# Designs tried in a protein design chat: VHH binders against Putative ubiquitin thioesterase otu1 (otu1). Part 4

Target 1, 329 residues: Putative ubiquitin thioesterase otu1 (otu1), of Schizosaccharomyces pombe (o13974)
Amino acid sequence: MSSLRLRLKYENQSAVETVEANATVGSFLDLVAAKFSLPRNSIALKFGFPPQDIPLVNSDVPLSTLVSSGQQILVLKNAATSFSTNEPAKPPIPNAATKPTFPPQTEISNPPAVSHQSKNTSQDPPYVSTPIGDIALRVMPDDNSCLFRALSKPLGFSPYELREIVANQVLSNPDIYSTAILGKPSIEYASWIRKETSWGGYIELSILSSHFGVEICSVDVKTGRVDSYNPQPATGQRTYIVYSGIHYDLAALAAVLWDTDVDVVLFDASDVTITPYVQQLASLLKNMHYYTDTASFSIRCTICGTGLVGEKDATAHALATGHTQFGEY

## First folded at step 14 (VHH; from x01 with T110R)

Design z03
Fold by OpenDDE, fold request of step 15:
Structure z03 (fold): chain B 329 residues (1-329), chain A 125 residues (1-125)
Amino acid sequence: as target 1 above (329 residues)
Amino acid sequence: DVQLVESGGGLVQPGGSLRLSCAASGFTFSHYDVGWFRQAPGKEREFIGAISGGGSYTYYAVSEKGRFTISRDNSKNTLYLQMNSLRPEDTAVYYCAADFGTSYEYRSPRAYDYWGQGTLVTVSS
């Protein structure tokens, strides 16, 4: 059963939660309430950039229809009208200034690049034939720069230049890109995203789509959902990337499957016919099991051969052994 | 202007080693993937390997894996190719190339926008 892995952020607290694919907004609220010890009615949830409200009115709505796996959810406490029950001032417990040794923020080590060894012996990339041509998957290397590489050709910049654009945008707009949104101070985020080992996500997609005035449509292989970044692009152009849970690839209209030079990677954003074709590609990929269920995927350490289940085990293994090379069975 | 200048080529005996250098100028070196190609007489230009802008990731042709090592020094704007256990069939002009993001096919010469003039490596007894 497909699961959603979500990053929760409440004030200075962070948690990663995995919910079932059929989880409802209501069940998710209950989870959040329990996790952060918050009254359910006091919780507001936001996602994306700029942050958008998760509608809480209908608790029976599947969460998967609103958010994608890997997304950060901001948890906000609505200022409940403090009914001032005058509970008597418990005397000031003396401020023993024990300098809380902030445990070193364990650098959230980027999930080990699971090399999708596409065992598929077929020399041809996955593609679907459509009336307008072949929509083909252009596979990016698994080097933590897959998002930037996928967007390199569409946007006309190197992956590293794109990283720099993101970093500069974050630094130039600290009010927009708050610590709450970024999960770290803007200066640290900028330094982090400049590293080629840092994995880009929805923040980068939002920034880049806005910066270039291009709509970026991310098609999720597992669900077929399309996440649109900058749905009203100033350029009128759209590009498609394919998200497989832990990896981004590019969807291109291929005139020649083996010749990427003639790929069409920018589309008219007003052309409604393209999205369904890319979704067909996603469906093909799904049937090919070209996605990673981050909650349940079986992997093995390529160094010691230890079998692991899911990202959690992989992370634990890496921490315990120093082994950071993993492969799928 | 973008410039790539290869050096270090020459005559080497079979089984020998050689280190090639490529000096880059006219662009922010660390912001681009760079690679090595070679072209033997009468043959097509073939991919040897590439290295990411930051130098953390390398990609090699299967045939060259283990004998050749690509590295870079971004502080010196220099790309390197260490070649070991050289064979007569390694005789070629070796080219440095830079990928400015026009293609995502690292193995294709067409993916690289800028090229050096090449340096000749001759492996002969």
Scores: ipSAE 0.860, ipTM 0.951, lowest interface PAE 0.5, mean pLDDT 86
Fold by OpenDDE, look of step 15:
Structure z03 (fold): chain B 329 residues (1-329), chain A 125 residues (1-125)
Amino acid sequence: as target 1 above (329 residues)
Amino acid sequence: DVQLVESGGGLVQPGGSLRLSCAASGFTFSHYDVGWFRQAPGKEREFIGAISGGGSYTYYAVSEKGRFTISRDNSKNTLYLQMNSLRPEDTAVYYCAADFGTSYEYRSPRAYDYWGQGTLVTVSS
């Protein structure tokens, strides 16, 4: 049975909870109440951006119909409106207010288009402003786990758990994931991908997108091309990652650029408006030279010192040696 | 239930060394990044460093690089913080934390989902 892994945020506290796919809003509310030691009746739950209320009126509604795995749920404590039934004293019928003469409609001069020169203060992540908000690059560490890290928040699992999912999928489906596809026997591949030093790619994207029923759109910085994995996701959800040649990052809709907690990282897969915005981010990054030309770049394996040219050589080297640490010449 | 329990805090003289431990339970320890934070009285909680689930990668605050070392023993479900050349300004409650789902801003306390109760380190002559 599919489970929902949700990130709960209450003030300065956070928790990750896994609930059954058939969990109800009521049972989830009970879980939240218990987790944060809050009275059940004082809790409001919000998700998405802008934050929307999770309806709590019908406690028997499956939670899975409202939220998806990997989503963040904001937990708010409602101040008990003490409905003091103060019987509103019948305010005296105020007398006939004199017809205020409508002052002439002063032509509201169109405020000058404040060119939001976004003072790109050197501290803000790369972002593009769009009608729906800021699409920001969330940069992953360069530790060979960037793909898994980028997908951790969208999918609701740690990078290492995601590696295990890939490994298990490969082992469980040897006919699909043949030696020809993997470049090595399934058992070896599974062992390899479990290593935090092993670099994930299109195989992992394919497996994870299918496993979670989420579309993963990889936007290439250099070309602006979008590679879609699982274009008809069962969840109806989509996430965007940014590929810069040798590195994966995450594209998020940022309500607040410096507050990643309110990032939207899952989108409606049917919403065609988001992709062009992420491509604009990719274009910005391209102009910033935030990409590696994998066709021509010279790299060396930092483990064995072997000189390599381009992504193909690096991949071949990694497959042959297990060496996945590369540096520039 | 996820639990993180810090130990090894105490009084140490300036220039001294101390090793903190964090015992983890209630989860697969090797599947999560973990980190150290500290909070001095009247100050915000600050990042010291983190270590990847497998232990191959470490991340440090610039201010602590070279003086503090983070390691882990996954067989013992234990996170360590070796602190050398301790200074009075290092006096704080030290916390271990676990990141269960975000690769965002590993330096931010908000990235971490579970926290220990902390252990007090006092550096004084």
Scores: ipSAE 0.789, ipTM 0.922, lowest interface PAE 0.6, mean pLDDT 86
Fold by ESMFold2, fold request of step 15:
Structure z03 (fold): chain B 329 residues (1-329), chain A 125 residues (1-125)
Amino acid sequence: as target 1 above (329 residues)
Amino acid sequence: DVQLVESGGGLVQPGGSLRLSCAASGFTFSHYDVGWFRQAPGKEREFIGAISGGGSYTYYAVSEKGRFTISRDNSKNTLYLQMNSLRPEDTAVYYCAADFGTSYEYRSPRAYDYWGQGTLVTVSS
């Protein structure tokens, strides 16, 4: 069943909780109170930047109508407020959790003149300054789970869990995910994608987009091309990943460049302003040669999906990884 | 309940070796990345390294000079840290932690959702 994965932050503590999509604000509040050993009546819940209240007065409201999976929920302990507010329900703005909030901007940002190259380092990540804030690359570890790692924050599930979702969808829909589409029988594909050494691609993006109802925009560093994976039905949310030919990273609107906890990674799918800025980031990355030209690959490792050029590369790959099974790229 | 319990800390001479263990329970250990951190007196918690759920990928802090090795045994639900050539600067409380996948910066303590209580390692003559 559909569920929400939420990160709870209380002072210097954090916890990850998965709740059913039909969980209520009241039942969630009980869970939070137990998790952090707090009196239920002392708790306020907020999300987003600037922090927005989760209304607690309507305890029977489904939590999923107020927040999306992957949201960080700020837990606050107030001085004991003995009375709940019985205020009439305010007309909330639907999808408030999906609209970015930004610090004030006083001037138009210039194109970047100097950039940091940040991959598997402690340096600042690559970013571009824009009128809406910094659009930064959040670099994933250089392993074959990078697609799933990039999507973990926006979708609220671990790379393993995302792989499980893909595998189950492939097995449940063999008419759609045929051998012709997958390059192998659906049963074999499902077993293959569950392995942490298997590289994900467009099939996985399509499945995850539809499963979560989130539009996924993949921006290619080399070409600037945007490939949009559009779900049916849609939640009205969009996230951006950056594709370098062999690696996926996440694009974020960074309120504080060095503090990823306050990143905006989900955007209103009707927004028209963010995509060009992510393409500007891709242009910066292209100038840093942060890409691999996959057109030169002739083979790939069928164990991990790594693209390779010729027999010498395949031999080196086998020596480095122990993988000896290869197919056409 | 998710639980992580470190063991194997103690007093070690400079140049010595020590192996720390972290016993995991309350979750399917092999499904999640786990890592080691340490906290020296008066300092912030520092990333040492992490290992992927299946054990195929390991990551170490840039300052690591190959003295430490992270491994896991999924059949025993246990994470290990082998520390060699220990120095007084390695004196700290060592913590294991589990990443349930809602954060993308594995080097930050904020990326980890569950923590052990820590085990003290003291390196001195």
Scores: ipSAE 0.462, ipTM 0.799, lowest interface PAE 2.7, mean pLDDT 79
Fold by ESMFold2, fold request of step 15:
Structure z03 (fold): chain B 329 residues (1-329), chain A 125 residues (1-125)
Amino acid sequence: as target 1 above (329 residues)
Amino acid sequence: DVQLVESGGGLVQPGGSLRLSCAASGFTFSHYDVGWFRQAPGKEREFIGAISGGGSYTYYAVSEKGRFTISRDNSKNTLYLQMNSLRPEDTAVYYCAADFGTSYEYRSPRAYDYWGQGTLVTVSS
């Protein structure tokens, strides 16, 4: 039903492929086989976390019913191969295994120091350790496209393509997207949102979540509130973005903290365990003052656009994100 | 097919200026961020800067701001790098690159799915 942009990974090779809305599993296998020069019958395909098989036995099934745009598809040769990377072993960053629980209503605790900084580099992103891996913040460039950039990986389209999708939906549904809803006529809104200098918000989240059939959860750093867009998504997939007041970033399950190519950014929408982990990340970010009280901030990170108040906030931002370029707000 | 073709490299004296071009084809150029990297012998590819699809936002390595200017002309499908006050340490192969995928770390070479073949810049006294 929908056009898909997928990142294919085979051993140390990567490719980005766009498939037609009506592409089948069979036609996709042909494309993958040609791309990586593999025998078609030796290929297994997996996506998401936990890794899920794309069922290959029903080759006439539309691919869009099984995966969503933005998925990383792991291509494996000789279907007996276990799920793993083909890279040399990297040191794991494990935390001690513990029973998964939500924190009880307890006193406020200080953020862990190890979550803020590695001993070897100040470039590590903010993250929290969980039994399934690190939930990390992937910081978007400092421009007004941050919402669209945060959604580019989960949805598989560039920020400009996402803006175009929004504009077309607004134009195609003027009764829904009236002046009362948009604050301007539909034609003017469509022209305005196509500009890369126009900041996206809840209207764009609503349109994109519906268009792609993906739940989008926005987790507010200051309050920990989760706003869910399209909570019963047609694809059964969910992604998380982190809202800091004037900026959106992406939450990812980072199998390898320094290797964003293996990030998991789409999760089963019925899962009940990931949202609390992202809220823990938001709590860490709150304690670093990684949010905008827009009435009081005086400086801005020129890399991600985050507004900051004073030298303490800039220091916390640098430790959390590795960004060290700041200017006047 | 996606193509990125650099041009404008060559030999220049220290203190000189050079303008590199990158001609893009096979995709809607204005929909994607593009950037410049360089690689000196024995070093990793080094980020120089990137520019948003519409050209409104530019991002530079902290060490390169002030001497280098990135621009694009979407009507010509061309990315530019203006380099001034060149030094022998700027000697490298210069690459343009396009981010088509799901990468969001625009300073990393792995964020870019397509690369030009490179153009050599030699700054020699």
Scores: ipSAE 0.513, ipTM 0.806, lowest interface PAE 2.1, mean pLDDT 78

Design z03
Fold by OpenDDE, look of step 14:
Structure z03 (fold): chain B 329 residues (1-329), chain A 125 residues (1-125)
Amino acid sequence: as target 1 above (329 residues)
Amino acid sequence: DVQLVESGGGLVQPGGSLRLSCAASGFTFSHYDVGWFRQAPGKEREFIGAISGGGSYTYYAVSEKGRFTISRDNSKNTLYLQMNSLRPEDTAVYYCAADFGTSYEYRSPRAYDYWGQGTLVTVSS
């Protein structure tokens, strides 16, 4: 049974809880109450962006019908609303439906793209302002785990757990993941991908997107191309990562640029408005030269110091030496 | 239940060294990044450093680079903080923390999901 892994946020406290797929809102509320030592009746739960209330009226509702794995749940302490049972006075029968005169479609003049050249103070992540909020780049460390790190929050698992999922999937499906596809026997690949020094790519994206039933859209900074993994996700959810040639980052809808806790990282896969915004971010990054030309980039093996040019050389080096750690000059 | 228990704190003279330990339980230790923070009285909790699940990568605050070393022994489910050349300004409660799924900014306390109770380090003559 698929479990829900949820991140709980209460004031300055955070916790990750894994609940059963059949967990109810009531049982989850009990868990939250216990976790943060809060009275159950004082707790409000919110999720999403903008934050929406998790209805607590029906405690028997499966939580999985309301939230997805990997989501952040905001825990709020409500002042004890004394439910005074004020008998709702019979709202007066509102009179006759005046025919709403459709005001004329004023030509919404495309507001000039206020290029808010927000003076990106050196501390703010790259971002683009959109009608729905700021799409910000969440930069992953350059530790060969950038893909897994970028997907950790969206999928609700650590980079290492994600590696294990990939490894297990490869081992369980040797017909799909052949030596020809993997470049090595499945058992070796599984061992390799479990190493935190091993770099994830399209195989991992394909596996993880399918495994979690989430669409992963990789937006290429150089080209603006969107590579979609699992375009019909079972969850109906989509996440965006940004590919800069040799590195993956996360694109998030940021309510507050400096507060990653309130980021929206899962979107409705049917919402076609988000992709263009992420592409705008990619375009910004391109203009910032935030990409590596894999055809011509100079890299060095961080293990032996060998200079290499482009992805082909890197791959050849890795095959010849087993060295899979590369850095830019 | 996830538990992080710091130990090794105490009184040390300026210029001295101290090694803190954090014993982890209730989870697969090697599958998570862990880090050290400290909080001095009346100050915000500040990042010291973190180490990747496998131990191959370490991240340090710029201010602490060279004096503090983070390591881990996954066979013992233990995180370590070696502190050298200690100063009075290093007086703080030191916390161990674990990141269970938000691999964003390692420097932010908010990126970490579980915390120990802390161990007090006092640097005084």
Scores: ipSAE 0.798, ipTM 0.923, lowest interface PAE 0.6, mean pLDDT 86
Fold by OpenDDE, fold request of step 15:
Order: sequence, then structure tokens, then C-alpha cells
Structure z03 (fold): chain B 329 residues (1-329), chain A 125 residues (1-125)
Amino acid sequence: as target 1 above (329 residues)
Amino acid sequence: DVQLVESGGGLVQPGGSLRLSCAASGFTFSHYDVGWFRQAPGKEREFIGAISGGGSYTYYAVSEKGRFTISRDNSKNTLYLQMNSLRPEDTAVYYCAADFGTSYEYRSPRAYDYWGQGTLVTVSS
């Protein structure tokens, strides 16, 4: 039976939950309530970009009809209208304002840069031949800027300029980009995303696609799923990036495989023939094992030699030891 | 106008060290990757290495790893190349370059939009 793997985000907490394909909205809500220790009636769920409400009115609706596997679900706590009965509680004496010690913001540690030793094999980039030409993978460095680098040519800006655009958009729209959505205050998020060590994701893709009026299609290597950001682009143009679990690359139509200068990286968004070709590239990459299972990948700390499994172990190791250099076995 | 000006070249003995500088002007230096190239007489221009806009990441040619170190000071709009254990084969004109994000191939000279005039390094006994 097909299962739904969903990423849950509640404030600064994240969880991955797998539910059965026949799971209902009600059962999912119960799971979320239990996971985050929230009253069921105080929970709102959102998905997509911009965030849309998961209707909770019909608890018997199959969740699979509303969301897809791999999606992030935003969990929001609704202020319970506590109908507190007005018992006139006696005015408590103004005890001294203990300065709320803001708990130290756990720096969302960027996933450890797995140094993909790019084997400088003089090998042709992965590509698939199609009726319109070769769809080739243009590989970005693994320097936490892969998303921005992949989008630099399509959008016509440096990775750092793109970061600034994201930061400015977040700051200018605090109502859209709330702390609940960002996981931190907008000011902090803006400062964070400006750092070249900060990894871009779905928020950045949403912002950049909207800002430039370009559709960005992210093709997942493992699943072949296409995530579309800004599906009705004002420019009528579309670009394709390839997601391997922890890394973004660019898919280009290559006139000459060795000459990136002549690459076509913007397509007509109305041309439905391109997406299947990029999915063929993704399938090729999958067969080449060009993806990382973030849940199960085995890595080794290059500093102390400790074997680790998955992102969680890597993060825990980094926190415990300060070691942030990891390699594949 | 974007300008890159290399300095620090000269004559050095084999086994010696040299530090090159590249002064940048006319653009927001920290918003762009910058790199070093060299060109020996009768040879193609070759990639030495690059550094990210913020300076946190460096990329080197395999042949130059360990001997050459690239750094930057964004407060001074300056790129540096520290060269150690120099060899006669390192004799070349050294160029700094800036990547304005129009290309993916950080190792290719074509990826860089702006270039300095170069500085000559001669390694000889």
C-alpha cells in the first residue's frame, strides 16, 4: 500500500511522518496533535506556496487527495478561544518582571556539506538525447549555494544577488513570511539567508519564481516528481532544476555538451514536452545513483572517522564534537 | 567601471614564496565569486582557483592544491593568491577574474566576465 511521507514543521520543530495512503485528514490531525503535544482543536494545517489551508472540517477525507508524498505541512497553533468564565480573580500583586530569557535560538545547523569529490573524470555530463536536443545536467558546486548557482544563469543574477532579493522580499512582506512559515523572525531569516553558508530551499524557490515571474520546476531524482513554483509565470518562461535530496543542479538543453554558453535554460512554460525530457534525465540520474537518501545515507566524519547514518546523525555528531566535515564511505 | 588590478608579481627563486594581490573596484566585491588564472608563454590560460563572494568556500585546481592558497578581504576589495614552493613551471602571467553569474563552469575562463591585466611571475635560479 502506498504511503505518504510528509515533512511537518511546527515553530522550530520539524518531523518526518509516514502515513498510510488511506490515512484521513482526521487521523493525520491526531498524529500531528500527538507528535507536537497540541490540542487537536487548536491545530491548523497549511501546505504549498503560498501556504494553503488543509480543510479540517471533513475529517474523513483521504489525506492523499489533498497532499502528496514529500510535501511539507506547516502546523500552526490557533489561539484557543478559551471561553474563560470571568471569575473576578483577585488582582495578583505585580511580581517583578523576570526578563524572559529567550531560549538560545538553536541555529538550524546547515546539513553537513558532504564533499562530493567531483571525480574530475573528463566524462561528459549526464545527458539524455531527445528530439529537441540533449538535455544535460549542469552540476553546481556543493557549497550550500547550489540552488542560487543553479538559478543564476536562468534569472541573470549572481548567487549573492539572488540571496539579497530573497532577504528583501522576506523583509518587505512580513505578513506573508511569518515566523511560523520561516521558523524564525523575518529579520533573522533575512540575515540568515544572506549568508553564503545558508542553504536555500522551497521558500527561496517560491520567492524567486514569483519575483522574476518565471516558473521554476524542481525535478526530484529519486521519485521523478516535479515540484512547480509559480505555475502561471508572468513571463511565460520556465526553468528546470534537478534535486538529488541534498543538492540542486540545473537541467539545460545543450546545443553543444561541452559549451555551456549556448545552453538553453529558459523554456516556454506552455510547452508540455520539456518536462518529460527532464524527467528522463532524472531517471538516468536515478539509475546512476545520483541521489542522496537523507534518511539512510552512510557518511563518515573526515575528522574523527566516526561512521554516521543520515542527516540526523551527522547533525548530532556536529553538535557533539564540532566536526562538520563529512565524506562518503 | 569594473576594474581588477593585479600586483605582487616578480622574480623568485625555486622553492620560494610569493603573494599576489588583486584590487577590485567598480562593483560590490562581496557579491561575486573571484578567481585566479595563469598563462604561461605558448600555453592556454589555466584555472588556479576561485573563492566564493563571502570567502567561506575555495575551489582549487587539483594540480595546485596545497601549494597555493586563495583568500579575500571584502573590506578592502582585495583578492589574494599565496604561492609557496614555487617551481620554474609556475612561470606565467597571473590574472584575477570576477564571475558575475552568467556561467556555471567556475574552472573555465569563459565563466568570468571581468579580467585584470595580469602580473608576471618568473621562477628562476
Scores: ipSAE 0.863, ipTM 0.951, lowest interface PAE 0.5, mean pLDDT 86
Fold by ESMFold2, look of step 15:
Structure z03 (fold): chain B 329 residues (1-329), chain A 125 residues (1-125)
Amino acid sequence: as target 1 above (329 residues)
Amino acid sequence: DVQLVESGGGLVQPGGSLRLSCAASGFTFSHYDVGWFRQAPGKEREFIGAISGGGSYTYYAVSEKGRFTISRDNSKNTLYLQMNSLRPEDTAVYYCAADFGTSYEYRSPRAYDYWGQGTLVTVSS
């Protein structure tokens, strides 16, 4: 019997659901509403990367005509309307050229870098222009291996090999990777992360950056925050990934925008110019709504990265997981 | 030796169906993404679809959704392409390919390290 196997993502919740091949958009919407306890009329569904809307107006259309098995479906809550296509404009505010990272504020560099908002095709990647080339987004497949796929070129190993490296590091260092840190026993974690359906996160970034001796900078699309894993001294190397709240992509210096073979994906850790350009790319991506709406989160667990709303949510998280380190989202 | 061998091509009428197979040997099949491409005379290779090592994720060219189905049987080391509702513009040599490298672009032929020799599909009356 043919079926669709789909990963549903709502905020920090996820579920893998299998539906019959003849499931309709309407029946799927009912399943999603029940699963996440959302009013049916408040739900928007998106798929692919960059996210594209699933049309909800014809609820009797078979879901299989719109999405394929194995795809991730973003579940978004809104006020029974589609997202606005007209973001209220605020004039850009110039910034000093020497601000390599920023809080959630608009930043404009001194160089002639220009943000481009491309359409969602393989031939129009988002990029910003710089004097040394374009800083472009290299979009990873819409699956749960996106972190590992984004890191494959800079680290020199396939996504399957990177998962194996993580698993082996967890098993070889049980004092470091305890149940308290992992949220499960190390042998269970290792088995779990080897599965191609398991989503990688902060633990995997920490392990991989340490194992390879490469700084990994994760640039958050919504906030522009740069999280650095394994910061290197001036003589080391750095790579940049772009985080949308549920998906990782790679930032590359594209000598030829449409030819990924000549991308530069490792940078001198002493270079002060590339980070601001990647933050400009993140700002472009924010304007494209290339992120999950996490506006209700005020804090995050610094151990597992879970977004949390206030002290009550943090207390519940600490009781459930044992994680007690929290920071500003 | 790493080897990919396509089979199942041939002449088929418009509106017909055809199933292509790709037999893999010389590597651990389940540890690699594999895909289908086609090349019409005088054109570049065109991405049809790909499937992840464990088979959990499939990716299709937008134009091919609903007519073509990619699948794999890791116990038989075989990749499949089911083609339905065939049209004359589907006439091409069909190739299977395996991604052994660290490329992150699965739609590009450059992402794939090994290729089969191809099997010809002709759709005409």
Scores: ipSAE 0.477, ipTM 0.781, lowest interface PAE 2.0, mean pLDDT 77
Fold by ESMFold2, fold request of step 15:
Structure z03 (fold): chain B 329 residues (1-329), chain A 125 residues (1-125)
Amino acid sequence: as target 1 above (329 residues)
Amino acid sequence: DVQLVESGGGLVQPGGSLRLSCAASGFTFSHYDVGWFRQAPGKEREFIGAISGGGSYTYYAVSEKGRFTISRDNSKNTLYLQMNSLRPEDTAVYYCAADFGTSYEYRSPRAYDYWGQGTLVTVSS
């Protein structure tokens, strides 16, 4: 179908509407007025990032000439409220690489991920509506690189490059990254983390947050706990990842819910409003059972990192995947 | 100079098979994810699948699982697409692409930084 799929957002309410490709601005305005029970002449419409006005004077103009499918339309009452966008905040220039801080160890450090199916790109991700827009979960491929994939956009490096940075930091600072901290000699840890089948956890978050001068907040789906890595970041920037017990995903402010290329994934670390919204997303995910209770696992597949309960579970895993190497969880 | 060169396209009858190759040069092939897309006439580029740098993980579009197999040979710097049970709807230009990993959406063409010129596959009798 040649139609527009648009997200309408009015205060804390949202709706997804599909309109005909030849729908006019006027007919769309009628739809919006009905949807939110607003007087038609009190409505202003904005779209994009930064927000731009949809001209309402030309009510016979096809809406498709003004907006693209997938865009979020902000609905404002009385037109007295205008969205202002700041110029992009320039991050502070980092003075030097900061020494990694080691946060408390989490219950789970390595999410397992084995998946050969992609997510359907036309289906909406989990999200919560907020006054500043939608905070959406950007689901990473189910593989053992999910932590590194979630951090690739915020940090600007591929999963391979992020693993290499971790490995090099471990090798260059053996007094900091001792066998007591790593659970194995630093040379072995570096070789291990370079493998794309090795999953990352709190050690990697600590190293990467310090190396890039970015605060990384990990929000646990099951508990709602927020673990902050590098809370006084040299760049003044923060990013959010969402931890489900076996997987890491990225939280993003989605200017267009189904178009990840325009996501905002770095936030001012001094901001106090975004963290509660990501916690609302985690609460939604908890209610959807988007988590695994890792406390019940006794073993894991050392090839893919999948948590397993016992020998029967390991046998089923081996039949399904061909992986036969297991260790204690 | 990063280069990706597809080959192996051509005419094939419905029900037939075809193997596409993508030769990579100008970068360390094994460090990066690579993938296949196709573009049918009048359509946008469509994700087929991708494979991780070391080859341990493959990802397929839900609509193409089972008929297409992605593989790579890092010793030859080559990505492959084995296509079986071909249908007229598979007629398209097939592109390989390299993802240098600055995005998290492997299904989007925008996640891929370098592209081949494409190879035409026509399924018709």
Scores: ipSAE 0.510, ipTM 0.809, lowest interface PAE 2.1, mean pLDDT 78

